# VHH binders against RCC1 domain-containing protein 1 (RCCD1), part 47

Target 1, 376 residues: RCC1 domain-containing protein 1 (RCCD1), of Homo sapiens (Human) (a6ned2)
Amino acid sequence: MAEERPGAWFGFGFCGFGQELGSGRGRQVHSPSPLRAGVDICRVSASWSYTAFVTRGGRLELSGSASGAAGRCKDAWASEGLLAVLRAGPGPEALLQVWAAESALRGEPLWAQNVVPEAEGEDDPAGEAQAGRLPLLPCARAYVSPRAPFYRPLAPELRARQLELGAEHALLLDAAGQVFSWGGGRHGQLGHGTLEAELEPRLLEALQGLVMAEVAAGGWHSVCVSETGDIYIWGWNESGQLALPTRNLAEDGETVAREATELNEDGSQVKRTGGAEDGAPAPFIAVQPFPALLDLPMGSDAVKASCGSRHTAVVTRTGELYTWGWGKYGQLGHEDTTSLDRPRRVEYFVDKQLQVKAVTCGPWNTYVYAVEKGKS
Below, E stands for the ipSAE of ESMFold2; O stands for the ipSAE of ESMFold2 at other seeds; V2 stands for 0.75 times the mean of E and O plus 0.25 times the DockQ between their complexes.

## First folded at step 24 (VHH; framework vhh_7mjh_2)

Design cc5 (from bb5 with Y103W; at its last fold request DockQ between E and O 0.76; V2 from the best seeds 0.00; counts 0 for: pae E 3.8 > 2)
Fold by ESMFold2 at other seeds, look of step 24:
Structure cc5 (fold): chain B 376 residues (1-376), chain A 122 residues (1-122)
Amino acid sequence: as target 1 above (376 residues)
Amino acid sequence: EVQLVESGGGLVQPGGSLRLSCAASGFTFDSYAMSWVRQAPGKGLEWIGRIYTGGSTSYNPSLKSLVTISRDNSKNTLYLQMNSLRAEDTATYYCARWDLSEWYGDQPMDVWGQGTTVTVSS
C-alpha cells in the first residue's frame, strides 16, 4: 500500500478583486502563498478577476469578482465573461453549462447541453491536478468556446487529447503527439511562419517527427513540451514571455532611439538596439511565428507548462518551477515585480523543500500545486 | 506615453448624482473597449461595467440600475454617470483599457488610471 505525499496549492500575482491570493485590500502577492489548507482541490481555472476551484468531491467555488458555489462539478473553465462548468447527473449523462461570470452560479445558466461522457479516466487517484481538461469535452469530439456557439465540434479524425485556448487562438494536441493551431495569428501565436489567421485546425509542420506531450496557450503566445522534455515556444515576446531577448530587457540603460528591423527566414521579426560589443546592434525578437527551442538553466527537462496573458511557467521533471515574462503584479513568484526574458527558478519552493507537480496561470497570476519532498 | 486620468470625484450627499470622466491619451482610444471599476475603503476591486467600441455596454447586475457608461471618441473620453448615490458607493473609481479579440476573449491591458475618489456622506 503506497502512501501519498501531502500537497497544497499556492498562488501569486494579481488578486485585486479579492481572489484567494490576497487579503481583499492589496492588488498583488509577490511570493507563493498557500491556499485553502486541507481542501482536496483537483482543478484551478483562473480568469483576470476571478478564480474557480473544483474539489475531488465535486464542489465548485468561485473567488474574486464572482462568488458562489455548486455541487456535482467534474470540471470548470473560467474566462473573464463566461464560466463553463461540467456537471455530473444522476445517470450516465454529463451536463455542460455556460454561466455569465457575473451571475456567480445563481439562477439559470446562459446555456446548457447534455454531452456524452468518456467511459473512464475521470480522476487521478494520486490526487494530482489534471491539466488540459476543459475546454476539451470528455468525448474529445467537441470543445466549449467562451463565444457562441458555445459547443464547437471537432472532426473525429483529429483524435484530440488536449485543447487549450488563448485570447485569440486554439492549440490542439492529438493522440499521436501532433499539434494543431487555429484562430488569430497577428502575434505569430499559430506557429506557421505567417501572421495570417486560420479558420480550421492546421498542423504545425515545423514539429513533424517530434512527439509532444503537452500544449499551453497564453494571451498571444504558445508553448508545447515534448515527451523528452524539450520546450518549443512561439508568438508574442514584447514582455519576454518567450524567454527570447526583448527590447526593454536587451537595452543596458541606453536611451538612444535606434532601431533596425528585418525578418529572419522563418518570418520572425528581428530588431536591434545600439551598444553591442561587436559593433552591431543588440538583437531582440518582438514576434516569433515559428516554434523555437528553449533551453532551461542547467539543462532541466520540462514536463508541464502554463501561460498567462504575458508570462510563462514551466515545471521540470525534478519538481522545480521556472517562470519568465511579464512580472509587474508578482506573477513570476520571485518576491519582486521584475519582468524577465530568461527563465528563472522560483526559489520559494526549493527553500521550503517542496516539489512542484502542477501549474496553471491566470492572465495576471499563477497557481501551483506542490508536495513535500520525500526522504533521501 | 499611454495614460488614463480620472476626474470628477468629490464629496456628495446621499441621493445625489455625479459624473466621472476618464481622459485617454497616447493610444487610439476608439480601437479599445473601456471599463470602470471601483474600490471601497478596505474592500477589493468591484467591476462596474464595460463599453465596447460600437457603444454597446454590459454592467454588473448589482449596479446596472444606478450607473450609465458612455464614451465620446472625438474627445478620447470615457464617462460614468451615477445617480441616487448611497454611502456604500464611497470608493475610488478607476477606468481601464481592454484589447478587443475577434476570437475567444478580450484581454485587460495594463493601463489604469490613478483613480478619482467619491465620498458619499451626510
Scores: ipSAE 0.649, ipTM 0.855, lowest interface PAE 1.1, mean pLDDT 85
Fold by ESMFold2, look of step 24:
Structure cc5 (fold): chain B 376 residues (1-376), chain A 122 residues (1-122)
Amino acid sequence: as target 1 above (376 residues)
Amino acid sequence: EVQLVESGGGLVQPGGSLRLSCAASGFTFDSYAMSWVRQAPGKGLEWIGRIYTGGSTSYNPSLKSLVTISRDNSKNTLYLQMNSLRAEDTATYYCARWDLSEWYGDQPMDVWGQGTTVTVSS
């Protein structure tokens, strides 16, 4: 009886390849909708054209451009060309497999290796719906890459707790709450104040002295959340995914000012800046190569974050979901296709008296786990 | 202005062949991987294949024997050759641009053509 959870998964955004994403038809879903009722999904990992679902019973199911199923699965992590799967092996070790996504789990994996299992202690008891740790391996001594070599060792001194891969970069959270980044930096996504690539993990000096609890990596942007609920965000902002002024809003007219802004930034002042007499374009931020502090409306504390290619989603301590960035396919969940350069609460969950517990973004879509308010 | 323009669609009889083109402009074509996708009426999108800057290709296994993707970087043009066409190949065909990653994953740049329609009918 204790395994009967009241929670459910919801989806919204791009589903043009037939990915299971709510109850909608067509290429996109604009409002959160429950996924198939009665399934006990514990991991969702979405790519652009397909989504992997893992159940607590160990079933892995692919939906979209790739369709297939497998058993005895502990975790999965999807990229567009490659799917990583962690399975129970014939012995006590786990089996890490890398599959060509188009194979749909048929035939043989491209690569496989037995890996050392790890006994987790003092984690969230009973497991949360978004259980899973790939691409970081259970031993925390390596991670799986969607490009060869697939097995990537990590120095044990890093003491990795979480690792997230964006399209071109990696973020690592260590046991002390420090953040490291490496990979491509051409859009400022490494957070070191430069656009240079880093071949090896490099500590984010700008975050020293803070204790981070979560990291998230998008196409070309990065997010982390501190233990006190503060959001730090950096990288590419052409779609408003950093919640900083974008070119589109700055060029089209007045930008929305924060409520605490000076009185000299009233509508008349902003109009002059946004439409200068000399024809100069309004100010905007295309790239932020240093971590920027982001305030949520109403002073809410963040606890979880996830990033798509050009959008960002954050869960608050009180179970609210905020989204911002590119919204053209409905991936922000506001019942429209409007893009935003500021956080906006997804009202569906508030209206349904649901508490959001987890979020995971695919490149152009969003999946959310929520439970009934005051019941979990 | 970044643009992709497909052409070469039309009515063709079963068993026939057709070559689609995708003209690219407004970006450095030979720095990007390119893809073809299609959508049959009333169906979802179906990935056809991708071609990398060096000319290597990856195909949807169910379509591999029917299609060939090529590119001419001197003309900024992507091609899709289709042979032995069947009624189920009736669809709108789109080309798309991918940003190549040396690191972890290529991803589409949300640059799509308007599509060209192929009808395979007796």
Scores: ipSAE 0.508, ipTM 0.799, lowest interface PAE 2.0, mean pLDDT 83
ESMFold2 (binder alone), look of step 24: mean pLDDT 83; pTM 0.828
ESMFold2, fold request of step 25: ipSAE 0.301, 0.278, 0.243; ipTM 0.681, 0.668, 0.641
ESMFold2 (binder alone), fold request of step 25: mean pLDDT 83, 83, 83; pTM 0.829, 0.831, 0.831
ESMFold2 at other seeds, fold request of step 25: ipSAE 0.320, 0.271, 0.369; ipTM 0.668, 0.660, 0.712

Design cc6 (from bb5 with D99Q; at its last read DockQ between E and O 0.86; V2 from the best seeds 0.00; counts 0 for: pae E 2.6 > 2)
Fold by ESMFold2 at other seeds, fold request of step 25:
Structure cc6 (fold): chain B 376 residues (1-376), chain A 122 residues (1-122)
Amino acid sequence: as target 1 above (376 residues)
Amino acid sequence: EVQLVESGGGLVQPGGSLRLSCAASGFTFDSYAMSWVRQAPGKGLEWIGRIYTGGSTSYNPSLKSLVTISRDNSKNTLYLQMNSLRAEDTATYYCARWQLSEYYGDQPMDVWGQGTTVTVSS
């Protein structure tokens, strides 16, 4: 018989509007806290002030500054101020709805459109089925944007299977494992070696020869995970979200010196602060506009990633969770508000003998699905 | 170093008015959107509104008729004008900074103040 692993969702980080992670008085949770027991949640999508939960039975529930529930929901995607919901209709088409967050699920949506429920292949020159979760629509021929126009077409030739939106950019993973980016590039988040914006999807040639399995987009940074478990990360690093050396997080600096800015051969920006113990300047990187390979402690292989505004979370094949970046709301899950420019394992799950299976980050919080080790 | 300091709170009668101030220092005030939030005793945070660099505003619909947000970039100061105050407006009021975005969404509050308390009582 097949192995069965019932699990639970956990949350940590910012919850000041009453998101399920905390009560109405507290603003943040610094250690993973279990969510509702026995609820079969299959999607968590979090913004700054509210979180959307979707169950496998099609129930959507909102927690935080927005409240309410609805049925027949296939998927939801939360942004601050706007909620996108994909609902099953009575016919074969799905209904994409965009709601103002304060009035979500009550009355009439701000905007709605019928969309193709599955990739049909009529416009697919390769004949391959395409699917994804919001923001990517089921037909993989469009995605939903939290800013008008809400419906954004994609060329069918892209054969998208995953699409993630950061604050200023988009990442698209295609069926062959290639990655495309577009949008704002001012923070190096597009991964093309420049800070120029891109109006249309552009292939990341720096990943040529590699097959990617996952993408994640944060405020101003980007992550992908290869099929073999390697992590590539790029974009902004002023908060340590790339796990590259950043100023203010240097271990034991002796003095504070004024920054000197220069670029490495790979196009990354290097800043130096005096006081290094080894006698050399302590270099740090403010921006990395090309994908950089990131090694986890202990050499673990990654399988999933997610990004918030200024932090990064990665799940390993053995069920460990690593986090790094800005941590001032407790969104790194280490029982403190310390920011990190290096990956650190979230010990709560190890201490509770839990295997982490999924992670999703809101801007300043982190939600994690985990199962008991050896549970059947 | 980066600081937001609220002031102007105090006791006010129902139906009265107050103007709260938020003094900003340590950053380029003109480059950020600013917001007000509040927290009544025993309750969670409630968004009041946000003001952008060009002066446009967005308000919580429940409060829109009662409040006006403004900014004076020459003084690095954010203001909240509240009128026709009610007992339910008793709260600690906070200002916060937001990182602007051109594309998919502004990034949320990364710096906020210690708050100023407003009590509305007969």
Scores: ipSAE 0.495, ipTM 0.786, lowest interface PAE 1.8, mean pLDDT 83
Fold by ESMFold2, look of step 24:
Structure cc6 (fold): chain B 376 residues (1-376), chain A 122 residues (1-122)
Amino acid sequence: as target 1 above (376 residues)
Amino acid sequence: EVQLVESGGGLVQPGGSLRLSCAASGFTFDSYAMSWVRQAPGKGLEWIGRIYTGGSTSYNPSLKSLVTISRDNSKNTLYLQMNSLRAEDTATYYCARWQLSEYYGDQPMDVWGQGTTVTVSS
């Protein structure tokens, strides 16, 4: 007999390969659905066709196009082609494994290396380097890449605290709250005001003077959240994933053929299309190569962000979840398949009196951890 | 307009062979990796394999001995050869494209065909 626990995971969006996203088994789920009860999940990492779940007890389970389980797992990070797993070894060092996704956890990994676990603060009384979430390794001196070489050193002077990989770029948050980006830039996802790639970590000058607390990377867009709860967002917006105006969410080239591309003063690409009642072209933004400040409805402060391929999710300090961007698989959680170029609150959690505590997006889906609002 | 059109499905006896085709149009075919995916009646999607622009392949391990994926970039056509078919291979077969990435990961499949149905029955 069980009532729902005070904390539970929920899923929505694409699940066509049978990945666990809720109680259904269709191709997609349009409203948040609870995952199976009785599992103490502490990490969810989702790719397009499979999802990795890590429990507090160290069990790794795969769901979807890849299946299987393993023990002694500290963390996992899923990409469509590769699964990275951090496991406890027989000795004091952790074991980083990289598996081909199609044969994950069966036979031998593609690559494995012992890595030094970070000491629990005995030599660092400040305890400031506490995040050990993949792709950033626990030592904060390297990260795992889904492309060889799999072990990627980071310069120690970066003092990395968080690292997120998009499809073509990386975002790094340092101990001082500064953000660095590198990789591909063709959609403005690096945030430097150009579309040029960067081989090495480059500081986001536009954020100087601000202290960031969180970063998230999507297919071709980027988000960070300041310690005061402000959202900065940049990159590709053809699907509304920046919460900036889109050309009525139209995708066909005929709409673009009626409109000339131009750049704003801030380097964003502005296009014009029909949308005004009097027939005047309405402006829209295809690419935003500088960080743009985004206000949530009600002026809410953000604390967490996560990005899929073409959508964005944000958790507020009061436990609300907002989503926007491409929604054709139901990954926005609004009970429909509508895409949005503005933030909308996911009403399911409000209706169920749940506080959202965490969100993690796969490319076309969204996973959310929520707890019951205070008992009384 | 971007399209993928599968063909070559139909009724086949157990133990038989079949070759499916996927005609691509409206995009630069040789710039994309391509995949085959199937869905048996009442089941979820099952990934079959992927072929890269240079012709190298990666397969679902459960199906690797049964299928061969190939492409002809001059004809903008993707192929799936299936051998030793069983009743459990009855499904709708879809082709899909992957956008390649040079950094961290390919984008998810974003364009799908309408599917072609294969029925394996005595």
Scores: ipSAE 0.497, ipTM 0.779, lowest interface PAE 1.9, mean pLDDT 83
ESMFold2 (binder alone), look of step 24: mean pLDDT 84; pTM 0.837
ESMFold2 at other seeds, look of step 24: ipSAE 0.439; ipTM 0.754
ESMFold2, fold request of step 25: ipSAE 0.311, 0.310, 0.379; ipTM 0.671, 0.664, 0.717
ESMFold2 (binder alone), fold request of step 25: mean pLDDT 84, 85, 85; pTM 0.846, 0.848, 0.850
ESMFold2 at other seeds, fold request of step 25: ipSAE 0.425, 0.323; ipTM 0.744, 0.681
ESMFold2, last read: ipSAE 0.421, 0.367, 0.340; ipTM 0.743, 0.705, 0.691
ESMFold2 (binder alone), last read: mean pLDDT 85, 84, 85; pTM 0.848, 0.841, 0.847
ESMFold2 at other seeds, last read: ipSAE 0.406, 0.398, 0.398; ipTM 0.732, 0.731, 0.727

